# VHH binders against Putative ABC transporter glucose-binding protein TsgA13 (tsgA13): the designs that were tried, part 1

All scores and structures are predictions.

Target 1, 363 residues: Putative ABC transporter glucose-binding protein TsgA13 (tsgA13), of Haloferax volcanii (d4gpw5)
Amino acid sequence: TGGDTGDTDDTEASETTASEGTTSGTTTGDVETTDGGGPSEGETVNAAWVYISEIGDLGWSWAHDQARQAVDEQYDWLETEYTEAVAPSDSERVFEQYAQGDVDVIFGTTFGYQDPMYAVAEDYPDTVFEHATGYRTRENMGRYMGRIYEPRYLAGQATGMVTENNTIGYVAAFPIPEVVRSINAMALGARSVNPEATFKVRWVNAWFDPPTAREAANALIDEGCDVIAQEQDSPAAVRAASDAGVWTSGYNAPMGQFGGENYLISPIWDWTEFYGPTLESLHEGSWEADAFWGGMETGVPMLDEWGPNVSQEVKDQVAATEEQILNDELDVWAGSAFEGESDEFLFQEMSSFVEGVEGEVPS
Structure headers, positions and changes below count from the first letter of each chain, unless a header shows other numbers; antibody chains are not in Kabat numbers.
F, E and O stand for the ipSAE by ESMFold2-Fast, ESMFold2 and OpenDDE, each averaged over both directions (binder to target, target to binder). V2 = 0.75 x the mean of E and O + 0.25 x the DockQ between their complexes.
[cut] stands for letters that were removed.
Atom coordinates printed by the task and the answers are left out, and those that the model quotes come from them; centres of patches stay.

## First folded at step 1 (VHH)

Design n1 (framework vhh_5c3l_4)
Fold by ESMFold2-Fast, scan of step 1:
Structure n1 (fold): chain B 363 residues (1-363), chain A 122 residues (1-122)
Amino acid sequence: as target 1 above (363 residues)
Amino acid sequence: QVQLQESGGGLVQPGGSLRLSCAASGFTFSSYAMSWVRQAPGKGLEVVSDISSGGSSTTYADSVKGRFTISRDNAKNTLYLQMNSLKPEDTAVYYCAKGYRSYGWTSPFDYRGPGTQVTVSS
């Protein structure tokens, strides 16, 4: 590993041998490219996904790729391809290679792609770009993310209702607004039904590090946590909680098989509910750049299935609150320091904990 | 620890100019892209300009393109924003922000300074 030549930004100046492996899944059904131009123009949409990591089990990139596969199967006019393990420093080259080719839309699925994608979008105005977790747009570049704090709040109610020690552990990735927002929403949810609930946070400083996540979960359990929540691209913390006989909530994808008898419920992603409509708009010629920030009403951020031993009382409470969220009758941030804050603040600026979360966000 | 400190804001007439500076410490400044971000009263954050670690690549929001120029002095660990032809719509708190270096885990808003107020009015 050792580190690069000390300046990773200068690596982008290197010429482009294919640093990426473009993989199959590119043609759907009976749809064929019409050579020579028939009466049908734009009948085939070519879409590319760019992933920061190798597609892992139950992680962020995995969740996006499940949706890519689903829309590829659903739409016979759609051709998809992807490149995985693309570092931000290599991403400008990958975006440019797709934009120079026969690709109609490029989906960049990690925050670090913002500057490379924004630069390439300026040079290729006829190509559509969409950036997951991004903060900048252009006429030909949208951004998208889901309000995962809504299902986090609901999962938080479940944690608050089942805890007997009033001490809930949270195995967190990085001290960034996305993660702080999730921690805060879960704490507010728990405290909405159990005002004595408290949260202890441990930082893994990685999205995918199963051994460290397991150690963090076990340390929290040793400190008296009888519920373990997490924000990782693996089920390791969920599995550790299950092994210790404490309740658990996962993230990104259904983790019930790892939580077993102690599984509560997890906030997960169904990106098909974003990619489907977006690709349909491209096929119809009606696509416009947008700053998509969808809640549970969109189907993008959602809850998975309940664990086998969760009581009907817990399920009923969560269902009633979910109905309020879906009907715009409940503000997750009401009564907190963040009440009335803009969507942009919630997306980009949240850097402190709400009451009930122990300690301070590392800086 | 990452420290960012903006300066150079103030009151200016429409059509006037200001130069903002940001002093950076606590990280290898020359290895990171840097951004200028602004927030008008009652509005969200807007990224107005970005600059690569070496200073050879820059981007600008359409609202400021042709009027603002971002630059950096890596020997002095300092980021600059030259603002020309200022408009009332440019009134905002301006923040400098540390960009990302590796796998997409750091928001440019995680490491920003306290900001400097720019007011464009008669």
Scores: ipSAE 0.000, ipTM 0.182, lowest interface PAE 14.0, mean pLDDT 82

Design n10 (framework vhh_5c3l_4)
Fold by ESMFold2-Fast, scan of step 1:
Structure n10 (fold): chain B 363 residues (1-363), chain A 120 residues (1-120)
Amino acid sequence: as target 1 above (363 residues)
Amino acid sequence: QVQLQESGGGLVQPGGSLRLSCAASGFTFSSYSMSWVRQAPGKGLEVVSDISWGGGSTTYADSVKGRFTISRDNAKNTLYLQMNSLKPEDTAVYYCATYKGSYYPLGTYRGPGTQVTVSS
């Protein structure tokens, strides 16, 4: 997982129209579709989601399942199902079972599903596959992820404005590009409004490890951090910050109920903005494999609601910067060592900290 | 080659106590957080309690808080769950789980489980 993955650019194969199973209308005579029936009514799309954890994690899997529920409610022509707690080693069997059951599309939601899904997609060319955080595609398999570093930058500005000690703690998952990118974006955001802001990072070495995340947060607070941010699939660090009366920013899902009076704001996912258009394209017969890498303009990576005690000055600053991001007027990486780097580099190769982040990325 | 083996389950009357043990091998036990996970008949997996690698931090599900205590002995590579004031709703298969090599305790390395039945 994460290693030897530098290849992502030339995988689209030829034109991939994996609209099999979703096309409507009929062709007669001159190869013209007779189109007596409407493409938006009477068709059924069957979609399956495969989650690495239970949806009750209140993190990554929860965010995807909220979107599944939302699109299921929105579209009368859509039927959804899901399987929870699927380890990568068990995932090939689960994907194969869905593909054998005439499911039209299978969404796999963790990086470790890459090789299992890629293998099954070859054996079931009439089934569409979509892989969150993936790096490879084929004619019937797309990949998707959002530029969460954009809302991280905005949350970073909030941390930089409220800190009194200029020492912000970050409870991080793994020393991999995805996480390093988020830490760096938050630090750049904080320093854009407070040049004296510094970040201390503690590594949990897990996406989901509530006791270690809480222990890391408490250690950072003991070291003088008056703001705690986190990148975990649980609210444990946010709860620890709240218990200590320290400002906090969460991740993945709205965590205001756990941050209480000291909650700032969190970068979160609204996957309905990816799943909705993707399912509509399948329903219309226009789906093509894509390498979706969407920013805040897509609505996928976004901010949740402000905490109850955040000042209007902080809100106004973040809103003004958000407008610049939405209008493509702000490059998060401008002025940093990463200015001008490719999307591939940002996605897969970022391995060092920007100025203001203490220490070095562990090797 | 991670191996986890639970023991200590059995039949107990409501209000009784049991202590579960989990023997771990095949990894550096003292470097990883551990959890107890249970599955009641007809229900999904539930994380009951977890403990950090050094024992400095613990959590409990609201359903067991104040009644169950998680602990570990790193010198013996053993995880424990002391269960007091047992209720019929605690009837489940109890699994020892590790955070090693996986994102989540659910769907990670688990032992074969030990059955706890709370009934008259």
Scores: ipSAE 0.007, ipTM 0.433, lowest interface PAE 9.5, mean pLDDT 84

Design n2 (framework vhh_5c3l_4)
Fold by ESMFold2-Fast, scan of step 1:
Structure n2 (fold): chain B 363 residues (1-363), chain A 120 residues (1-120)
Amino acid sequence: as target 1 above (363 residues)
Amino acid sequence: QVQLQESGGGLVQPGGSLRLSCAASGFTFSNYAMSWVRQAPGKGLEVVSDIGSGGGYTTYADSVKGRFTISRDNAKNTLYLQMNSLKPEDTAVYYCARKYYSGSWTPSYRGPGTQVTVSS
């Protein structure tokens, strides 16, 4: 149980070795004239994360930062830095500043960064870019997202089993394919165990707007919803549902502390399963631009822990269905209008609701 | 049916080593991140170490960092914890757990546990 002694001794040894190494290097003579720009195999990797909100959002940006911290602790060859609260209109400047520095890879973590990151990537071909939720790639720019529709389907089963009036509310961000896909998957999950379940959607038109999300949740409760799900970068809708005594499912990060006695379960992200392999590939010099689209089998989209009052019957049903998804024995889209659609369609083109979701996707 | 079965615990002297194993069945092991968690007598659960589904990342509690190594063999559906330089404070029941989230302290699926006692 040695304390600071080992760290101090290691530091002294490293400095002494470095001084001797410099002297030795001077006397060896000619080797490679250039080892190339960017990270070579086995070289230190410098990685930067750019977040739309403060890490304290307890949602999307928080989930990415938990993974950044985890990989920083895991890899001695990795150095990480981040910038938070970056609006899309400010993001081009931030990406450019990192690309002009000693940063090897830049992770941009919101949909609105698509065009700014794509433009900067063209100007800095020796820097690697990775865009969460993105649609466009370059030779030096990949994109990544998880099939959150799988844990949405599972959370949907829980909502369908606990509702008593068959009216479930969904507080949604923007009417884009990512969000429509999540709503549809939850509705299909609920209806797989309760064919009478219906969903009412309210659009916040923001990823992070806690007051508006709370108002949307309360409006849905006033309309008769006895379960509230959400797709926001905050727990505001979960807290509103808890305050009203209705069941709730969160998003992005564990929200059990906000849902309290009425908490079900939430689709969440474990981004370490993407960042770890990506950073290893950069360290090995084997990185190539990819369009990562991983399901629960990757460990990226997952479920958190059950709320304290959820019955064993609900837990058992969801666990059984999760095993079917993981074993490729269940197609989430089976029996829906989207059965047989490609991964590209599901990712980029889904613009209409399934049966059981009230109304139409706004244009 | 999800089943996790730990083995390799026992009595060891301070400074000794043990290797814990966890045999997994009833699910596709390679699709899940896994944890080792422990519970000392009269204490709450502590997450000791996490490993990603493909082994792409590992994490350790500060109390064990540099002494313990987590690993997995997906072909054998087995999780391992190599425990070196054991201390009396490492005395606990050790559980193998299937994860839903890397930071979770109370995993829904865990094995019956294996007792590790570090005593002179």
Scores: ipSAE 0.000, ipTM 0.188, lowest interface PAE 15.9, mean pLDDT 83

Design n3 (framework vhh_5c3l_4; at its last look DockQ between E and O 0.01; V2 from the best seeds 0.00; counts 0 for: pae E 16.5 > 2, placed apart)
Fold by ESMFold2, look of step 2:
Structure n3 (fold): chain B 363 residues (1-363), chain A 121 residues (1-121)
Amino acid sequence: as target 1 above (363 residues)
Amino acid sequence: QVQLQESGGGLVQPGGSLRLSCAASGFTFSSYWMSWVRQAPGKGLEVVSDISTGGGSTTYADSVKGRFTISRDNAKNTLYLQMNSLKPEDTAVYYCAKSSTYYKFGGYDYRGPGTQVTVSS
């Protein structure tokens, strides 16, 4: 669940039971009227996170909660709370409950929270809202996301260099722009160093479904894929590839222990690089709603550590390309059908595959 | 201070069963994925099984699927591995492992001292 775009029909969250001990006894308190929302300068900041899935999924919600824990430890003026496994249909009530209490800022971490949060933000102008993966804002509601396609491209180069069959499998979530963008970036990366590389895609149609993700990975391996990449909120596809002795790249979380000797590398998140500065701005009284769209230069999207058997030649190639991305000297989409497209198109509208990806995006 | 203590290992004949337990303390057990990992003589570490914080999601290595069952009791801070239809290939030291965080890296950031499982006639 979660991924780069929040889906209002995210069925993975519906299989979870209500979590125990995840709500720190939210209180109902007076809502203070402020211009621009949030606490007065220098006061304690009370922050709440709302997650689509369990924080232990080693995926999207896990990555956000790692950053919550880090900022909670880092700032003595910060109090944090969270509620996990909140289906989009329940989220409006959860946002309202926090906004009615003493919470100064609410982070909603999936796309399906967009319209519920947008509605609540209108009713609670003194509360700050930050929404991951969406495209709507208010004076008191910012949005944030990272350009994960940059480290996807880099991991793609690694897949292109290690494949012997020139056939790479991708265990994908949903056929939506967020996922299509990641597949395309990985394929462009692989083909930048190996023009014969091709990608086969299997759609799980869920963010989190370990049995189905494992079955998809095994099917791709049976079709001759000797590298397995994935876009899931679990390590299941990585474990399947490891069991089969093929190279593997994960997502969201470090996965070296799951990939073992066949681990390549994973695109992962460090949300501390967004949450830290954002919470500091609230503490200082300088917060303003904005549309954060950060690449690797921000530290938010990044790469995990390399697997134990990855050659120095692969590491050197990826490092050289990463330097180009950090210096704005490489456009990931250059030479593709998507070169020159707007940020809005890249974010919301990409619905076709680049050359080298087998088949068509399902309609 | 993080502590994991495995128990329940021993000598068993092929086809037998064992139940491993892992007592956890020094961290919020219910907030972390937990794993069983094993190391056969002269081999590297193999992740046997993982379980989500609430127990709603599990994964298994292909070599143990259908024979082993991971579970947890968050009220008792205890992780379990039910091991049925044991084979000589399952002979290993079994470790209980706590998942890593973003800041600790490497899949898991702590494992216990392990418990020996020996499957032999």
Scores: ipSAE 0.000, ipTM 0.216, lowest interface PAE 16.5, mean pLDDT 84
Fold by ESMFold2-Fast, scan of step 1:
Structure n3 (fold): chain B 363 residues (1-363), chain A 121 residues (1-121)
Amino acid sequence: as target 1 above (363 residues)
Amino acid sequence: QVQLQESGGGLVQPGGSLRLSCAASGFTFSSYWMSWVRQAPGKGLEVVSDISTGGGSTTYADSVKGRFTISRDNAKNTLYLQMNSLKPEDTAVYYCAKSSTYYKFGGYDYRGPGTQVTVSS
């Protein structure tokens, strides 16, 4: 034995044609380009990712880059590249450089890229654009995000069941609808199993600031919080909670190694469930701009692995509720001030706390 | 400790059906992609099918597409493979496998002891 059966027909196929990828010009004279975006069906797809943070943050940018690496490894027809640590003010230049090259699709992964990406998409109609957390589209520009409030509600139930002080801390980034929505969903989850649970919020006013996040977590613990949740692009608050012997839930990426014996579970992202189908549609020539807003049924927003000391009772409760969410039998917002609100409202306009969250959303 | 235990194999006539089950324990089942992998006598391992964490996405080898259906029950920590229109070429030991990461494309790090499927008249 010793030989694996491999066809390697792709190696022979590479000798039959030299025309792969987009061949349309980046500039046109009298007429608009007729390509409309993407490569010809069956040709190599060249994809670029633009990240606000370094991919080593173990947060938002890291989660997107793990998915980029996974699809790059999986698809022989896919070539990927990326640029990290791109501030919104620098992003238009980066998008334009990729669009002027032979890149077929550009994924921009932060809210602040909205206006720069939207402007570049107008000037480069033969390039496809996808904007994570975006709110505007074009014929050649889609937007995508997941309903992370679903796994946040489930993590909330875990916090509500393990708290003994009925005081849960939340280290939050910015007072914007995305963050308010996550806080509210967690509070509703906790209160669904423990009506006495309350949440105290501290604002870092940054997505990535580990020292300030650690300080916020410690301040919440000093105020009597026996569970720390967070919405940051780092594990700093999770680590601070673990160091203090306090239960903790993370965000974006698996943080069990930082929570240790005090880890509960975290809402995380599996972006391969968005990038895989999107890249396949580009490869097949069937891509169309969409406003992806997927729940746990899509696999994009999900829960990571339970911590080692979480009881079976907690796991059983969360599993039962997760089944209801997956079967479309539970509305996270039912019974709250936000019951019946549109997806557009939930995505863009939520600016107040639900019952059980202390204080007001900052102005 | 990760444990995977397959059941439901056996002898079946060509054109028949079998449903395989895999009981999982020792990890958060709902947080991992799961696969069915098979090995025919004298041949290497073949990935038959994969399923996403919530069951919304599935893939199949060309050899079984349209005949086999993978599914999961996260509340019961159980993976299933419904095998229809079985052919002699489907004769193999079938293994339940856990992904090494929560991603689809992470490969697998654990495999059960396997269950024998024999398709013969």
Scores: ipSAE 0.067, ipTM 0.566, lowest interface PAE 6.4, mean pLDDT 86
Fold by OpenDDE, look of step 2:
Structure n3 (fold): chain B 363 residues (1-363), chain A 121 residues (1-121)
Amino acid sequence: as target 1 above (363 residues)
Amino acid sequence: QVQLQESGGGLVQPGGSLRLSCAASGFTFSSYWMSWVRQAPGKGLEVVSDISTGGGSTTYADSVKGRFTISRDNAKNTLYLQMNSLKPEDTAVYYCAKSSTYYKFGGYDYRGPGTQVTVSS
């Protein structure tokens, strides 16, 4: 009695729910490339620089003018001119004069020029404007700055390694995000190699005030700082440190000649790496307003040469860290309160000190 | 569409106070820096004050420092400018301006129609 057990093979049809991939249509807003009022391709480019201080400051304006001279020599199609020692309150007039003179591009090289340049740029749409250190842009106005906090971090490491009493002085300009960022980066660098390193900050409330900068440096030395760093447009603080036989780091331009036997290294600028490509783009008719914030990879923010008595150990440490920065293997802000912050925050919002910087940012 | 609308302007005597408001819509207000800018008769546009996305950072023109206060309420999509100790030289059209966001951020991409502030005896 062979019971034919009919195996009903219930083939469960697995309904493959096709996940409709919602193609988020990236509406590429057609940025109408309005033909920026730059010179036609192959014509002479007329470029003007406006400096906050005299080019003889041996710092900020000097660094810009070295780059101006370099590009002027490099490009036979380029004509350059400059106006030095222009106060922000008088800069609008100077910009207008250049624009009325049919200059193709005007470089304003200090933060205080932002509003005047922004205003003038509206009235002269066929002139290109480039503003250093600010955040304002227009269709005919770009901005540029380097990530100087990278070489600041490296210089900071050097300070952290050479200090004997773990007290480092900083002669600062203004309590603005740019300066705060630099102080913080230097402190983070120092503390990466010396967790006991601390920073004292004195504010000059000027970019270029050699007498006050010297006084501030001397006061920091009197307070026990055995290393002096600075953010000024002059080497005055570096000279003060040198005179006192204190280790020193400068800023903006090579300052080894002023630091003497106790010179470390300085974060400096090579603006040729910005001005060259920018002027080429104008000459080619491809210039567009943008916001440049290049790091050490661009060559714009960099370190100068080591002082004569800096140990090989310091040089090797900094070189290793520099390589990590250049390879995008090290975030300067890692482990700090600013880790993971946006570039916008880093550029404009940083208003507090990291651990190891004494005091508070003045309001 | 981005919209900015200023209010609170008017005629005030020297030493008086005004509070400007700007109602924002059509964008994520809390993601952008905001600014007050002004244009006085026969003068160019100048930035009066900026405020960061969270309000933790503020800037002021030297001419208004200590007298003006910028603030924002992100929950209400509103920007404010408290103007105290007003002077005749503060007479201008005041504009609410939206900043662009970026590491490579630009300037103002939008402004309101403006509100007239007149300081006169």
Scores: ipSAE 0.000, ipTM 0.235, lowest interface PAE 13.1, mean pLDDT 88
ESMFold2 (binder alone), look of step 2: mean pLDDT 85; pTM 0.870

Design n4 (framework vhh_5c3l_4)
Fold by ESMFold2-Fast, scan of step 1:
Structure n4 (fold): chain B 363 residues (1-363), chain A 120 residues (1-120)
Amino acid sequence: as target 1 above (363 residues)
Amino acid sequence: QVQLQESGGGLVQPGGSLRLSCAASGFTFSRYAMSWVRQAPGKGLEVVSDISSGGSTTTYADSVKGRFTISRDNAKNTLYLQMNSLKPEDTAVYYCATGYPYYGSWKTYRGPGTQVTVSS
């Protein structure tokens, strides 16, 4: 009763049946056993994710959980579980609980998990740990982050082209290198196409605080900002901008539904491009601790879709610059105070604003 | 507006081959994972194959592994499914699917489908 008729194949009965024996990378093999000196045939991988906020944040934790769901659907040898709304002060208990169980890998997804995860990793050397935004590694603990400053630069060009007041507001989380780097990259992008663009920053002092983020966005609009960008784990600032009829750029996850007719574009995460290869390496027994720092060429940091009223001129400008970034023909930091700085500096030490950002980074 | 349009279906004898295509528009195709999903008479939706945004990872249902190959051409905004050694049980409507605008929701957007009939 669905069009075609014929005998139902038992092997096709379940939509949850995934491809078995997926080989490393892009192909499924015609293999039954490990061939000679190749990787050992893997067993089921049990993976756990620990989130700072609820998945309904529609931001950072949402983006990680969408990727968890995607890899769970893709790999029949993968079992996933998660715990949400875990404050850093509660995280050591959660990590230890997973490590005491049959979990093969634990993904901790906020900066504040560094010390708790590092401590638990020492006590459970047979468990693999991966820390998003982390700054330390060990034999059984990797860290991962994407160079979100690349799509932030591109979103910055869009803000610089649409502003009429040359005053762009940025609702920021904490005055740490990760956030300063994002602000600076957006300002450089805006000023690459509009030298008169200026940025005003307001600090929420939280990753997830929708009421305070909304207040900050409205205050920036009251100060004359006609574009609002944000670095929060919620769409609250994007919604506030949309409600005020002001252009807006989001963060972490696609926010077009919240920006509506005033939506530009947002730097977002596709964590499947990290979790997929990482889980495959665990399944194949080839995992080793790494300090992943991938750009747009990896697919991890990326842009979402344009808002409905963005002009073709803006789209064409951003597309041309995106191609240069993907081809390694443009350094985001070229011509700035940070030209030639190391990846270590960019990741851990950036503590001052570039020209065009008003004020100083708070102490 | 997201649009997915499948083509390449038809009637084929057991052991034959077909190549399905899916033309995508209304979103940045190269940024999203894509899937082929089918529905045989009396069955629910079955994931046939998945491909990551960059093409680096592919998966296949046990029923089609070794016979079907998924691929994509991001320059042409096109998804493909090469189907070899077709069996009567492969008879189904085949849908192109994307998770846009949400990751992990690959079933949210589907095309109108293309009919594949394998008849002896």
Scores: ipSAE 0.000, ipTM 0.231, lowest interface PAE 12.0, mean pLDDT 83

Design n5 (framework vhh_5c3l_4)
Fold by ESMFold2-Fast, scan of step 1:
Structure n5 (fold): chain B 363 residues (1-363), chain A 121 residues (1-121)
Amino acid sequence: as target 1 above (363 residues)
Amino acid sequence: QVQLQESGGGLVQPGGSLRLSCAASGFTFSSYYMSWVRQAPGKGLEVVSDINSGGSSTTYADSVKGRFTISRDNAKNTLYLQMNSLKPEDTAVYYCAKTRYTVKGSGLDYRGPGTQVTVSS
């Protein structure tokens, strides 16, 4: 997920198609060198975050900002600042302004920042850059993302166990590998405990569009879906499911307050587990550019808390599977068309649905 | 390089007191959150207290609030836990930990080898 670009929803979808073609020709984890910039060991670290959306979205940008606040509270040697609601077309200016200041590291948090950040990083080699959801690195630029497909698989098991109609709805953002990967993982999870489970997908074509997400959720409910999952930067689909009395799973942030009595559990982000180690490495003078792709074992992609009416049987099943994932005893993609695929493929190239997901990925 | 070494554990009777110490080295102690965590026999880890880098902010688990006091001496790179009004259920191995905050509470980066506290007659 890259967050909602607001003015550029169509551009983001088009960019994804173009970027997928470009990405297929680019090596995943392309690390140009490890001799990055940053402060001297033991100095104050000045860090800036650039967000695609407002922090109050309770989604992607909110999750990153919760982690920013947590590390700011944690480290006396850390000074943080941020700019929100930055469209990709405006991001180069924002990155450049931070790089010209006293900022040691700039975190850019949407896929559309790829080219603007990569260009600015070349011009400011003494500044460290980190790009969430990015696919390229530079001597002074790393990239990071979490394997959210792991908690998606677990949330999928919960959906598969509670559905009575064997029809689960998924309110999705864009037909890009990040989203297709999440849909597929959830479907595999559901089908691991309920082989009859099926998924119906509706595309919002936006990361943040609460009215359209709500309409998509209600349309899926009207089609017989008794569970609604979503991949949006808002709780709108979760609220719609709760209002209709159907089970629901959210995304990005804890959404239990919006799902109420019908809440299952959601894949969420704890970016503190990435930002903490990264900032400590900068403080200690040991930072190097990397292509972070962390699973649940890192604490970055994780599950929130169970809804109030979820049975112990469901909780026990998910806990047992989570233990297997944490111990590297379960491959989410085992037995699927994607078994044995590289991390590069999983990150950047997944463009088709697994069995149990209705229809085809739109082009 | 990072080293944490606890001391001060032992056997005490219910209602007694103990003071645990943790000597830290290999990192800039004064720059990091520190926690005391414990593990009772056959149970998981429980974070009992944490303290920010400067010592101005502390938190406590409900099970120990009002009885335990966490403190630090940054000049000596030492973390302390004053334990008063000890109960048999406080019996555990106590670990000094360098920690990070997460949305679910504090997470552990590094732990010392632990010191045994036994509360029994």
Scores: ipSAE 0.000, ipTM 0.184, lowest interface PAE 13.7, mean pLDDT 84

